# VH-VL binders against NAD kinase (nadK): the designs that were tried, part 76

Target 1, 268 residues: NAD kinase (nadK), of Syntrophomonas wolfei subsp. wolfei (q0aze0)
Amino acid sequence: MKIILVNNRFKENTEKKAQEIAGQLSALNVEVIIDNGLDEPYAGTVDFIMVLGGDGTMLRAARRYGQRAIPVLGVNMGTVGFLSNIEINELAEYLPLILREEYSLEARMMLEVAVFQQQSLLTRVFCLNELLLRSNSPRMLSFALEISGQKLEPYRGDGLIVSTTTGSTAYSLSAGGPIADPQLDAFIVTPVASHIINKRPLVVSPEREISLHLLEEREAIIGIDGQIKMDFGAENRVLIKRAPHPLLMVNLKAKPFFTSIDRSLQRQ

## First folded at step 7 (VH-VL)

Design E42 (from t18 with light chain L55Y; framework fv_ixekizumab)
Fold by ESMFold2-Fast, scan of step 7:
Parts: structure tokens; sequence; C-alpha cells
Structure E42 (fold): chain C 268 residues (1-268), chain A 122 residues (1-122), chain B 112 residues (1-112)
């Protein structure tokens, strides 16, 4: 059995803990690859991915490995989050189940984001939460949104979010989007500070294609999962589709989504 | 309390096709692989193939490749096995079984359907 | 394909006496995880197969402690310490290391 341990090299204790866990797994004859984000993703075949950290580390793991149909387990290192399933102090208890493959899986849709300059593909990335188009200055954007070739009336405002259902509790929520059951496949399209009063969030079939381009030259960026930034100008367009494969998330412990989000909202 | 309930017995003529259903209840259908195994009268067990609903993928024993198709409908928690170009030697009890894992291999079959007798005769 | 060979193909046992069934694979079933991908099933007359032992030596839920599995790699054994009338049926081993999944020929256990 071969396992990738994904950790955040900048967070205190995670590198030391990753080494400890790697030692424990090696003692059980498990081959371990440590991915701290410095190198390219491991290209070989692996059986399981263990993410040591918070939601941000999980988002990075999903972008690097999410399209490979490999089970991914989020192990929380002290901060609560939505993408972890167990706490680090529970790992020893659940490790035998992991090794015997005695766990259930949840499929979480991902986005495929393709950025073009004129007619040339510049880059293609995958993400678990969302794509954000936003102004990189105090000046508002004017931009066009197309859904499966249908051209909507122009948008004016600070930007737009195209989110998965998993991402519904991230930036989309902050911008006024709905909370969605992560078991559903859908795009959530949420305007950011729209100047046009009746631009509402949209819930769209995951089979549709969404495209965005600027109508005026502005300084803008595209953000991916809050971690990757790309410049975006009037000569660019972005095409968003459902990714070919969902992220396979491991469930070892029941984690009730709706009661968790309800408690989080009541604290505010 | 997982149960797999299969469709009823079928009598078919040579050259026809048969489609057997397997409805799962009591567990998370999409997390598991659903395997199909047949048993000719007085003979042993033979693996036919598997569907992995969460991935939408199927794999088949090469002996049946081209004749067998396994599908799943997650909305009804039902798996199907269709076998075409039937011959008299296809007369058997057909079982569905749940693998404890989502993978095509490694898993043990923790729950089995009751079996469906398919008789192929002229 | 991995070939699974069971011996004996049939045995008759006096109630209360032990029984032993062997299963041999044409290649090692020991996975890099340290587990043997070998499982045992019992098919009682007129019934569907049921899981007895998984990963070589683990008893399935509800299976009496008189059943035990042992072995590693290519040679596996299922033992019943004291056979009871309800144990009558055909016992099958199955390898799950690779597709196609393959079964042994089956061992028919009868009471004398």
Amino acid sequence: as target 1 above (268 residues)
Amino acid sequence: QVQLVQSGAEVKKPGSSVKVSCKASGGTFSSYAIHWVRQAPGQGLEWMGVIIPILGTADYNQRFKGRVTITADESTSTAYMELSSLRSEDTAVYYCARGHTYKTSSGYFDYWGQGTLVTVSS
Amino acid sequence: DIVMTQTPLSLSVTPGQPASISCRSSQSLLHSSGFNYLHWYLQKPGQSPQLLIYYGSNRASGVPDRFSGSGSGTDFTLKISRVEAEDVGVYYCMQALQTPLTFGQGTKLEIK
C-alpha cells in the first residue's frame, strides 16, 4: 500500500507530525510519500491520500490529486473546518479501517477552469470550491456571462463567483449565495457587490458551460479556491465546466453537514 | 441492515437477452461496488463483473465481455445486469453482491442478493 | 487469471469432530498493505452464499468462533473446530487481488 501525506509546510507542527505518521505507516509496511507543496505532484500510482491540516490544505490536495479517483481523507490538526473528517488524535483509532479499506466515500464535484487569450488556451486548472472573478482595483468591472451559449444582460460590480456545492459555504456564502447540500451537483453563480439591483445568485445544471469575459479593459484577477491568482484582461475569456472526475472524500466518522453549518451561522 | 433484493426468475429462448435487477436498501448505495456472480446448476461460483456507482465505471470478466452489461441507477439504488446472446449453458442462478469497498477488487462480499434463476431453453 | 484450487472437494464429518479445508492460489495474494486478499464463503443448501472469513483470518459478524482462517501468500486454510449440523454446505474461497475475481471449485461438507 502507498499513501501520500499532504501537509502545510508553513503551519507549526505539521511537518513534524507528518514525519511521525510516516514512521508509523512505514512500520506497518506502508510506503509513504510526503507532499509539503514544494515539488510537483507525485506522478506515480498511490492507493490513498491523507491530508494533514485544515480546509486550505485539503483544497490544495484536491487541485493536485482530485482528478485521479484516489480516496482522500482530511485529518484536522486543531482548527475546525468543513473538509476534514477526523481529528489528528483519532487517527490511530481509524488507521486499521483505512488499511482494510473499511470506509465509505462521498463524491464531491470539481470545477474545470480553462483560461484563454483570444482563441489560445493559456491554462487549465481544477478546483473544489470556486472560481472568483474580481476587480484588482477600486474600479468596478463590466463583464459578460454566458450560460450554455445564452448571453445574459451585462454585469456591473466587483465581480462574480462560480462555485461548486462544496464551495457554497466559502466565498459564495460571504457574497450572498445559498447554502447547498454538497451531495448535489450544481454550479452556484453569485454576483459580488453588483451595481445592477436585480442580479441574483443562480443555481445552474452542472452539465452547462459557463463563460466570462470583460466588456471594458480593467485590472481584474481570477482566483481559484482563494489560493491561486491569475491576471484577467479584456483579451481573456474563461470557460468553466464540471470536471471529469469528482473528488473522492473518505468518511470514517459521521459529520452532519446541516447541523454543523447551522451552528456556525448561529454563532454570528 | 443492508438488503439486496433481486428480480424474479426468467425463462428465455436461445439468442435472446435477460436483464436482472438488484435493489439495495439500508446503506449508502453509491459508496460500494456491486458485483455479479453466477452459478450453473450443481456448479461453482463464477464472477461476471462489477459496477462502481460512485465512479460510473464497470469492469467485466473477459469470458462475458461483449455480452454482459452492468449498470446502476443511483436514484433508485438499483444495479442491473444484462446478458445477451443467451445459450443453454447460461442457465444459472445469478447473484448480486456488495463489495465492502468502492474498488473493483480487494473487497469481500458482505451482503448477497437472494439470487435470480435464469433458464435458457428452446 | 489467478487460479484457486480447493482440497478436498468433498468431506464427510461426524458431528463434533473438526474439519479442515485448504485453498491454494496460483500467485501470492499478499498485498503491499500486509493483508491477504482471500475471503471464505459458505453456501448452505438452497441459500445464497454468505461471508465467513475475510482477509484470510478475520471472522465476519455473526460467525461462530469455531470457524477460523489462517495462511498467507498462496496457501490458506479454513478450520471448523467442531462441526455442527448447521455447517452443512459448500465452502468457497475467493481471491480479490485482481480482476477477474476467481473462486475455488468449492468444498462440499456433509454430516456422516
Scores: ipSAE 0.429, ipTM 0.755, lowest interface PAE 3.7, mean pLDDT 89

Design E43 (from t18 with light chain L55R; framework fv_ixekizumab)
Fold by ESMFold2-Fast, scan of step 7:
Structure E43 (fold): chain C 268 residues (1-268), chain A 122 residues (1-122), chain B 112 residues (1-112)
Amino acid sequence: as target 1 above (268 residues)
Amino acid sequence: QVQLVQSGAEVKKPGSSVKVSCKASGGTFSSYAIHWVRQAPGQGLEWMGVIIPILGTADYNQRFKGRVTITADESTSTAYMELSSLRSEDTAVYYCARGHTYKTSSGYFDYWGQGTLVTVSS
Amino acid sequence: DIVMTQTPLSLSVTPGQPASISCRSSQSLLHSSGFNYLHWYLQKPGQSPQLLIYRGSNRASGVPDRFSGSGSGTDFTLKISRVEAEDVGVYYCMQALQTPLTFGQGTKLEIK
């Protein structure tokens, strides 16, 4: 059996824990690959992915490996979040279940983001939470939104978020989007500081294609999961679709989404 | 405990279609692949295909020449196998079986349905 | 398609005596994970098949100790140390390394 351990590249204690866990797994004849984010994603076949850290580390793992249909387990290292399933001090208890493949899975939709310059594909990336289009200057954006070939009236404002249901509690929530059950597949399209009073968040079928481009030359960026930034100009177009595969998240322990959200919203 | 309960026996005319259901109870439906295996009278087991409910994907044995379609409804924990353009040689007991994993391959079948006899005769 | 070949196709055994069934695959079933994706099933008369052995050598829950599986790669063996009347039926090996999943022809075990 081969397991990837994904950890935070900037945390020494997390690297030390990854080494300890790798040693424990090697004693059980499990081959371990450590991914701290500095190298290219491991290209070989892998049976399981263990993410050591918070939600940010899980987002990175999802972008690197989420399309391979490999089980991914979030192990919390002390940072609160929504994407971990067990705590690090519980790992020894659950390890036998992991090795016997005795766990349930939860599918989380992902976005496929393709950025073009005219007809040329510049890049294709996948993400778990959202794509953000935003102004990178004091000037508001004027941009076109097209949903499955239907051209909406132009948007004016600071930007737009196209989110998965998993991402509904991330940046989309901060911009006024709804909280969505992550078991549902949908795009949530949330305007950022729109100057048009009637622009509301949209909940759109995951079978739709969403296209964005600028109507005026402005300094703008595309953000992916709050971790990747790309310049975006009037010569660019972005196409957003449901990714071919969802992220397969491992459930070893019941963690009800709604009670977790309720506690998070009450906490101040 | 886990059970797979299939729909009842059917008698069909040549050229028609049959749709057999397999309802899972106990355990988590979406965590597993549901396979379909048939057995003609006095013959061995033949794998027909699989549905992976969590991915919404299916894979088929090509020897059925595009006649088989396997689907799943996660809301009712039910998988379906539809076989079209029926011939007399399609007379068989059709089983659903749960793979212990969500994958199309690798899995062992830890639970089997009771089987559905489909008789194709005029 | 991976071809699975069982020998013998039929076997008659006196109660209390051992039985051995072989299964050969046309290509290695040893995966990079270290598992052999070869599983054994028993179909008793009038019943659905039931799991006996998974991944070459692991006994399924509720399967008596008299059943054992061995082998790796292309050659696998199912052994019954002391055959009992309840063991009558057809035994199948199945490869799960790749689709289409394929079964051996089956081995019919009868009591003398």
Scores: ipSAE 0.310, ipTM 0.702, lowest interface PAE 4.1, mean pLDDT 89

Design E44 (from t18 with light chain L55W; framework fv_ixekizumab)
Fold by ESMFold2-Fast, scan of step 7:
Structure E44 (fold): chain C 268 residues (1-268), chain A 122 residues (1-122), chain B 112 residues (1-112)
Amino acid sequence: as target 1 above (268 residues)
Amino acid sequence: QVQLVQSGAEVKKPGSSVKVSCKASGGTFSSYAIHWVRQAPGQGLEWMGVIIPILGTADYNQRFKGRVTITADESTSTAYMELSSLRSEDTAVYYCARGHTYKTSSGYFDYWGQGTLVTVSS
Amino acid sequence: DIVMTQTPLSLSVTPGQPASISCRSSQSLLHSSGFNYLHWYLQKPGQSPQLLIYWGSNRASGVPDRFSGSGSGTDFTLKISRVEAEDVGVYYCMQALQTPLTFGQGTKLEIK
């Protein structure tokens, strides 16, 4: 068995724990590939991905490996978040089940984001939470949104979020979007500080294609999962669709989404 | 409790097709592979193929490629096996079985359906 | 395709006596994980097959401790320490290392 162990080297405790876990797995005849985020994603085949850290580390793992249809387990290291399934102090208990493949999986949709410059594809990236289009200056953006070729009336405001259901509790929530069951597949399209009073969040089929472009030259950026940032100008267009494969999240332990989110909202 | 319940027995004519259903209850349907295995009267077990509902992908024994189609409907937690161009040699009990893992291979079949007898006669 | 060969194809056992069934594969079933992708099933008369032993030697839930599996690579054995009337049926080994998944011919166990 070959496992990718994803950690954040800039978190000292996570780095040390990753080395300890790698040693334990190697002693059990498991080949371990460590991904601390600095190198290119491992290009070979693997059987399992273990993410040590919080939601940010899971988002990076999902972008790098989510399209490979490989089980991904989030192991919490004491950070707050929604994407981990077990705690680090429970790992020894669950290792035998992982090695015997005795776990269930939950599919989480991902976005495929293609950015064009002029008529040419500039880049293609995947993400688990959202794409954010936002102004990079005090000036509002004027931009066009198309959904499956249907041109909506122009948007004016600070930007727009196109989110997965998993991302419904991230930036989309802060911008006024709905909380969605992450087991449903849908795009959530949430305006950011819209000047137009009747621009509401939209919940649309994941079969839809969404495109965005600026109607006026402005300083803008595209943000991916709050971790990747790209300049976006009037010569650019972005196309968003459902990624070919969902992220396969491992469930070793029942984690009640609704009671967890309810508790978070009532106490924040 | 996890249970796989299959559709009832069918009698078909040569050249026709049959579609057998397998409804899963008591567990997370999309987390597991659903395999199809047949058994001709008095004979052993033969693997036909598998559907991985969570990925929407299917894989088949080459012996049946072109004739067998395995699908899943997650909204009803039901897997289907359709076999076309039926021959008398296709007379068998058809079983669905749950792989303990979502993978096409590696898994053991922890739960089996009750079987569906398909008789192909002129 | 991986060929699975069982011996014997049938055996008759007096209640309380032991029984042993062999399963051989045409290539190693030992995966890089260290596990053998070999599983045993029992089909009682008129019933669906049921899981007995998985990954070579692990007893399935609800299976009596008189059943045990052993072996590695290409040679596997299922043993019943004390055969009881309820053990009557056909025993199948199955490899799950690669598709197509393949079964042995089956071993019919009868009581004398």
Scores: ipSAE 0.465, ipTM 0.779, lowest interface PAE 3.3, mean pLDDT 90

Design E45 (from t18 with light chain F35W; framework fv_ixekizumab)
Fold by ESMFold2-Fast, scan of step 7:
Structure E45 (fold): chain C 268 residues (1-268), chain A 122 residues (1-122), chain B 112 residues (1-112)
Amino acid sequence: as target 1 above (268 residues)
Amino acid sequence: QVQLVQSGAEVKKPGSSVKVSCKASGGTFSSYAIHWVRQAPGQGLEWMGVIIPILGTADYNQRFKGRVTITADESTSTAYMELSSLRSEDTAVYYCARGHTYKTSSGYFDYWGQGTLVTVSS
Amino acid sequence: DIVMTQTPLSLSVTPGQPASISCRSSQSLLHSSGWNYLHWYLQKPGQSPQLLIYLGSNRASGVPDRFSGSGSGTDFTLKISRVEAEDVGVYYCMQALQTPLTFGQGTKLEIK
């Protein structure tokens, strides 16, 4: 059995804990690859991915490995999040179940984001939460949104978020988007500080293709899961569609989504 | 409670096709692999293939030479096995079974359907 | 393909006596995880197969403790410490190390 341990090198105790866990797994004849985010993703075949850290580390793991159809387990290192399933102090208890493959899986849709300059593809990335189009200056954007070839009235404001249902509790929520059951597959399209009062969040089929481009030259950026930023100008177009494969998240422990989010909202 | 319920018995002519259904209830259909196993009268068990609903992928025993197709409809929690170019030696009871894991291999079959008798005769 | 061979093919046992069934694989079923991907099933007359033992030695839910599995690599044994009338049927081993999944030819257990 081969397992990738994904950790955040820059968080104080995760690197040391990753080495400790790797030693424990190696003693059980498990081959371990440590991914601290500095090198390219491991290219070989693996059986399981264990993410040591918070939601940010899980988002990185999803972008690097989410399209490979490999089970991914989030192990919390002490900070509360939505994407982890067990606590680090529970790992020893659940390890035999992991090694016997006695766990359920939850499929989480991902976005495929393609950025073009004129007709040329500049980059193609995948993400678990959202794509953000935003102004990179105090000046608001004017931009076009098309959904499966249907051209909507122009948007004016600070930007737009195209989110998965998993991302509904992330940046989209802060911008006024709805909370979505992550068991559903849908795009959530949420305006950011729209100057047009009647622009509402949209919930659309995951079979739709969404495209965005600027209607006038502005300084703008495309953000991916709050971790990757790319310049976006009037010469650029972005195409967003459902990624070919969902992220396979491991459930070892019941984590009730609705009661968790309700508690989180009451503490604000 | 988990239950797999299969479609009823079929009588087919040589050269035709048969499509058997397997409806899952009482559990999370998409989290598990659904395998198909057949048993000719008085004979042992033969693995035909598997569908992984969560990935939309299938794998087959090559002995069936492209004659078998396994599909799933997650909205109805139903898996299907279609066998084409039927011969008299395809007469068998066809079972669906749930693997405890989403993988095509490693899984043990914790729940089985009741079986569907397919008779191929002239 | 991995070939699974069961012995004996048939077995007659007086109630209360022990029974032993062997299963041999053409290659090791021991995975790098430390588990043997070998499972045992029982098919009672007129019924679907049911799981008895998984991953070599683990009893399935609801299976009486008189059933036990042992072995590693290529040689596996299913034992029934005291055979009862309801144990009548055909026993199959199955390897799940690689596709195609393959079964032994079956062992028929009858009461004398």
Scores: ipSAE 0.250, ipTM 0.698, lowest interface PAE 5.1, mean pLDDT 89

Design E46 (from t18 with light chain F35Y; framework fv_ixekizumab)
Fold by ESMFold2-Fast, scan of step 7:
Structure E46 (fold): chain C 268 residues (1-268), chain A 122 residues (1-122), chain B 112 residues (1-112)
Amino acid sequence: as target 1 above (268 residues)
Amino acid sequence: QVQLVQSGAEVKKPGSSVKVSCKASGGTFSSYAIHWVRQAPGQGLEWMGVIIPILGTADYNQRFKGRVTITADESTSTAYMELSSLRSEDTAVYYCARGHTYKTSSGYFDYWGQGTLVTVSS
Amino acid sequence: DIVMTQTPLSLSVTPGQPASISCRSSQSLLHSSGYNYLHWYLQKPGQSPQLLIYLGSNRASGVPDRFSGSGSGTDFTLKISRVEAEDVGVYYCMQALQTPLTFGQGTKLEIK
C-alpha cells in the first residue's frame, strides 16, 4: 500500500507530525510519499491520500490529486473546518480501518476551469470550492455570463462566483449565496456586489457549461479556491464545467453537515 | 442492518437474456462495490464481475465478457446483472454481494443477497 | 488467473471435535499493506454464503471464537476448535488480490 501524506511545510508542527506518521506507516510496511506543497504532485500510482491540516490543505490536495479517483481523508490538526473527518488524536484508533480499507466514501463534485486567450488554451485547473472572478482595482467589471450557450444580460459589479455545493459555505456564502447540501451536484452562480439590483444567485445543473469574459478592458483576476490567482483581461475567456471525476472523501465517522453549519452560523 | 434483496426466479429459453436486480437497504449503496457470483446446481462459486457505483466503473470475469453487463442506479440503490445469449450451462443461482471496499479487488463480501435461480431450458 | 485449491473436499466430524481445512493459492496473496487478501465463507444448506474470516485471520462480526484463520502467502488454514451442529455446510476460500476473484472448490463439512 502507498499513501501520500499532504501537509503544510510552513507549519513546523505539521511537518514533524507528517514525519512521525510516515514512520508509523513505514513500520507497518506501507510506502509513504510526503507532499508539502513545494514540488510538483507525485506522479506515480497511489492507494490513499491523508491530508494533515485544515480546509486549505485539503483544497490543495483536491486540486493536485482529486481527479485520480483516490480516497482522501482529512485529518484535523486543530483548525476549524468542514473538510476533515477525524481529529489527529483519533488517527491511531482509525489507522487499522484505513489499512484494511474499512471505510465509506462520499463523492464531492469538482470544477474543471479552462482559461483561454483567443482560441488558445492557457491553463486547465480543477478545484473543489469555487472560481471567483473579481476586479483587481476600485473599478467595477462589465462581463458576460453564458450558461450552456444562453447569453444573459451583461453583469456590472465587483465580480461573480461559480461554486460547487461543497463551496457553498465558502466565498459564495459571504456573497449571499445559498447553503447547499454537499451531497447534491449543482453549480451555484453568485454575483459579487452587483450594480444591477435584481441579479440573484442561480442554482444550475452540473451538466451546464458556464463561460465568462470581460466586455471592457479592466484589471481583473480569476481566483481558484482562494489559493490560485491569475490575471484576466478582455482577451481572455474562462469555461467552467463539471470535472470528469469527483473527489472521493473518506468517512470513518459520521459528520452531520447541517448541525455543523448551523453551529458555525450561530457563532459568527 | 444492511440488506441485499434480489429479484425472483426466472425461466428463460436458450438465446434469450436475463436481468437480475439487487436492491440495497440499510447502508450507503454508492460507497461499496457490488459483486455478482453464480453457483450452478451442486457446484462451487464463480465470480462474474463487479460494479463500483461511486466511480461508474465495472469489471468482468473474461469468461463472461461480451455477454454480461453490470449496472447500478444510485437513486434506487439497485444493481443489475444482465446476461445475454443464454445457454443451458448458465442455469445457476446468481448472487449479489457487497465488497467491504469500493475497489474491484481486495474486498471481502460482508453481505450477500438471497440468490436468484435462473433456469435455462428449451 | 490465481488458482485456489482446497483440501479436503469433504470432511465428517463428531460434534465437539476439531476440524481443519487448507487452502493453497497459485501465487502469494500477501499485499504490500502487510495483509493477505484471503477470505473464508460458509454456505449452510439452502442459504447464501456468509463471511467467516477476512484478511487471513480476522473473524467477521458475530462469528464465534471457535473459528480461526491462519497462514500467509500461499498456504492458509481455517480451523474450528469444537465443531457444532450449526457448522454444517460448505466452506470456501476466496482470493481478492486481483481480478478475476477466484474461489476454492469448497469443502463440505458433515456431522457424524
Scores: ipSAE 0.515, ipTM 0.791, lowest interface PAE 2.9, mean pLDDT 90

Design E47 (from t18 with heavy chain T101S; framework fv_ixekizumab)
Fold by ESMFold2-Fast, scan of step 7:
Structure E47 (fold): chain C 268 residues (1-268), chain A 122 residues (1-122), chain B 112 residues (1-112)
Amino acid sequence: as target 1 above (268 residues)
Amino acid sequence: QVQLVQSGAEVKKPGSSVKVSCKASGGTFSSYAIHWVRQAPGQGLEWMGVIIPILGTADYNQRFKGRVTITADESTSTAYMELSSLRSEDTAVYYCARGHSYKTSSGYFDYWGQGTLVTVSS
Amino acid sequence: DIVMTQTPLSLSVTPGQPASISCRSSQSLLHSSGFNYLHWYLQKPGQSPQLLIYLGSNRASGVPDRFSGSGSGTDFTLKISRVEAEDVGVYYCMQALQTPLTFGQGTKLEIK
C-alpha cells in the first residue's frame, strides 16, 4: 500500500508530525510519499492520500490530486475548518480502518477552469471552492457572463464568484451567496458588489458551461481557491465546467455539516 | 441502521428480461459498492457483478457476458440488476449486497437484501 | 478465476461441541497491504446470508466470540468453539482479491 502525506511544512510542528506518521506507517509496511508543497505532485500510482493540516492544505491537495479518483482524508492539526474529517489525536484509532479500506467516500464536485488568451489555451486548473473574478483597481469592472450559450445582460461591479457547493461557505458566503449542502452538485454564481441592483446569486446546473470576459480594458485578477492568482484582461476569456472527477473525501467519522456551520455563524 | 429492500418475486418466460431493484436506506448510498449475487434452488452463491455509484463504474462476471446490466439511481438510493435472454437455469433467488467500501478487491458484504425469487418457466 | 474449495461439505455436531470448517483458494489471497481478502458468511434456513468474519480473522459486529477465523495465503479455517442450535445453516467462504468474486461450495452444519 502507498500513501501520500500532504502537509504544510511552514506551520509549527507539521513537518515533525508528518515524519512521525510516516515512521508509523512504514513500520506497518506502508510506503509513504511526503508532499510538503515544494515539488511537483507525485506522479506514480497511489492508494490513499492523507492531508495533515487545515482547509488550505486540503485545497492544495485537491488541486494536485483531486482528479485521480484516490481517496483523500483530511486530518485536522488543531485549526478550525470544514474539510477535515478526524483530529490528529484520533489517527491511531482510525488507522486500522484506513489500512483495511473500511471507510465510506463522499464525492465533492470540482471546477475545471480554462483560461484563454484570444483562441489559445493559456492554462487549465482544477479547484474545490471557487473562481473569483475581481477588479485590481478602484474602477469597477464591466464584464459578460454566458451560461451554456445564453448571454446575460452585462455586469458592472467589483467582480463575480463561481463556486462549488463545497465553496458556498468560503468567498461566496462573504459576498452574499447561499449556504449549500456540499453533497449537492451545483454552480453558485455570486456577484461581488454589483452596481446593478437586480443582480442576484444564481444556482446553476453543474452540467452547464460558464464563460466570463471583460467588456472594457480594466485591471482584473482571476483567483482560484484563494491560492492561485492570474492577471485577466480584455483579451482573456475563462471557461468553467464541472471537472471530470469529483474529489473523493474519506468519511471515517460522522461530521454534521449543518450543525457545524450553524455553530460557526452564531459565534460571530 | 443500513437496510437493503428488494422488489418482489417475478415469474418470467424464456427469452424475456427481468429487472430487480434494491433500495438502500440508513447509510450513504453512493459511498459503497452494491453487488449482485444469485442462488439457484439448492445451490451455492454465484457473484454476478457490482456497481460503484460514486465512480459510475460497473463490473460483471463474464459468465453473464452481454446479458446482465447493473445500474444505480443515486436520487432514489436504488440499484438495479437487469438480466436479459432468460433461460430456465436462471431460476434463482437474486440478492443485492453492500460492499463495506467502494472497492471490489477488499469488499466484504456487511448488509444483504432479503432476496428476490425469479422463476423462469413456460 | 480463483477457485474456492470448502471441506467438509456437511457436518453434524452435538450441541456444545466444537466445529471446524476449512477453505482453500487456488492462489494466495494475501494482498500487498498485508491482509487476506477472505470472508465468511452464514446462511440460515430461509434467510439471506450474513457476514461472520472478514479479512480472514476479524469478527463482524454482533457475531458471538465463539466464532473465529484463522489462516493466511491459501488455507483458512472457521472455528465455532461451542455450537448452538442457532448456528444451523450453510457456511460460505468468499475471496475478494480479484473479480470475479468467488464462493466456496458451502458447508452445511446440522445439529444431532
Scores: ipSAE 0.029, ipTM 0.592, lowest interface PAE 7.1, mean pLDDT 88

Design E48 (from t18 with heavy chain S105G; framework fv_ixekizumab)
Fold by ESMFold2-Fast, scan of step 7:
Structure E48 (fold): chain C 268 residues (1-268), chain A 122 residues (1-122), chain B 112 residues (1-112)
Amino acid sequence: as target 1 above (268 residues)
Amino acid sequence: QVQLVQSGAEVKKPGSSVKVSCKASGGTFSSYAIHWVRQAPGQGLEWMGVIIPILGTADYNQRFKGRVTITADESTSTAYMELSSLRSEDTAVYYCARGHTYKTGSGYFDYWGQGTLVTVSS
Amino acid sequence: DIVMTQTPLSLSVTPGQPASISCRSSQSLLHSSGFNYLHWYLQKPGQSPQLLIYLGSNRASGVPDRFSGSGSGTDFTLKISRVEAEDVGVYYCMQALQTPLTFGQGTKLEIK
């Protein structure tokens, strides 16, 4: 059995813990690859991915490995979040179940984001939470939204979010989007500071294709999961689809989504 | 509580096909593997194959030489096993069973369906 | 294919006496995780099989503690410390190390 341990080396306690866990797994005849986020993703085949950290580390792991159909377990290292399943102090208790492959999986849809310049593909990335189109200046954007060939009336505002249901509790929530059951597959399209008062969030089928382009030259960027930024101009088009494979999240312990989100909302 | 409920008994002619269903309730269907096991009258248990709905993959016992197809419909939480080119020796009780792991060949069966008797006769 | 061989094929036991069933595999069932991918099932007359023991020695939920599994590699044993009338049926071992999954031929336990 070969396992990738994904961690954030800039948290030195996390790097030390990853090395400790790697030693324990090696003693059990498990081959371990450590991914601290600084190098390119491991190119070889692996059986399991263990993410040591918060939601940010999980988002990075999903972008790097989510399309490989490999089980991914989130192990929380202290930061409150929605993407971890167990706490680090519970790992020893659950490790035998991991090694026996005695666990269930939850499929979480991902976005496939393709950015074009004219007819040429510039880049293709995958993400778990959302794509954000936003202005990079005080000026509002004017942009076109097309859903499966249907052209909507132009949008004017600071931007737009196209989110998965997993991303419904991330930036989309802050922009006024609905909270969605992550067991549902859907795109959530949430306007950011729209000048048009009646532009509402849309919930659309994951089989639809969403395209965006600017109607006027503006300083704009697209953001992926709050971690990647790319310049976006009037020559660019972005196409958003459901990714070919969902992220396969390991479920070792029941974590009730609705009570967790309710508790989080009550704290503020 | 998890329950696997199979379709009713069938009588088939040699050369025909049979499709047995297995509906899961009380648990997360897509998170588990569904295996198919048969038992000829007075004989032991024989593994036929597995569907892993979350991966969209199936694996088969080569003994059935391309005659078996296992599928799943996640919207109805139902797995299917279709066996074609039926022979009298295919007369058996067919069981579905839930695997506790997502991966083929690595787990145990914690819940079993009630069984479906398929009789192949002229 | 991994071949699973059970002995005996049948046994008759007086209630309250112990019973022992052996299962031998043609190759080691010890996985790199340190666990043996060997499981035991009981099929009572007219019923579906039910899980008794998984991964060599772990008792399934609801299974009485008079049942125990032991062994490693290629040689495994299921023991019933005090046989009761409800224990009548056919016992099967199964390997899950590799596909195709294979069962032993079964051991029929009867009450005298």
Scores: ipSAE 0.012, ipTM 0.590, lowest interface PAE 8.4, mean pLDDT 87

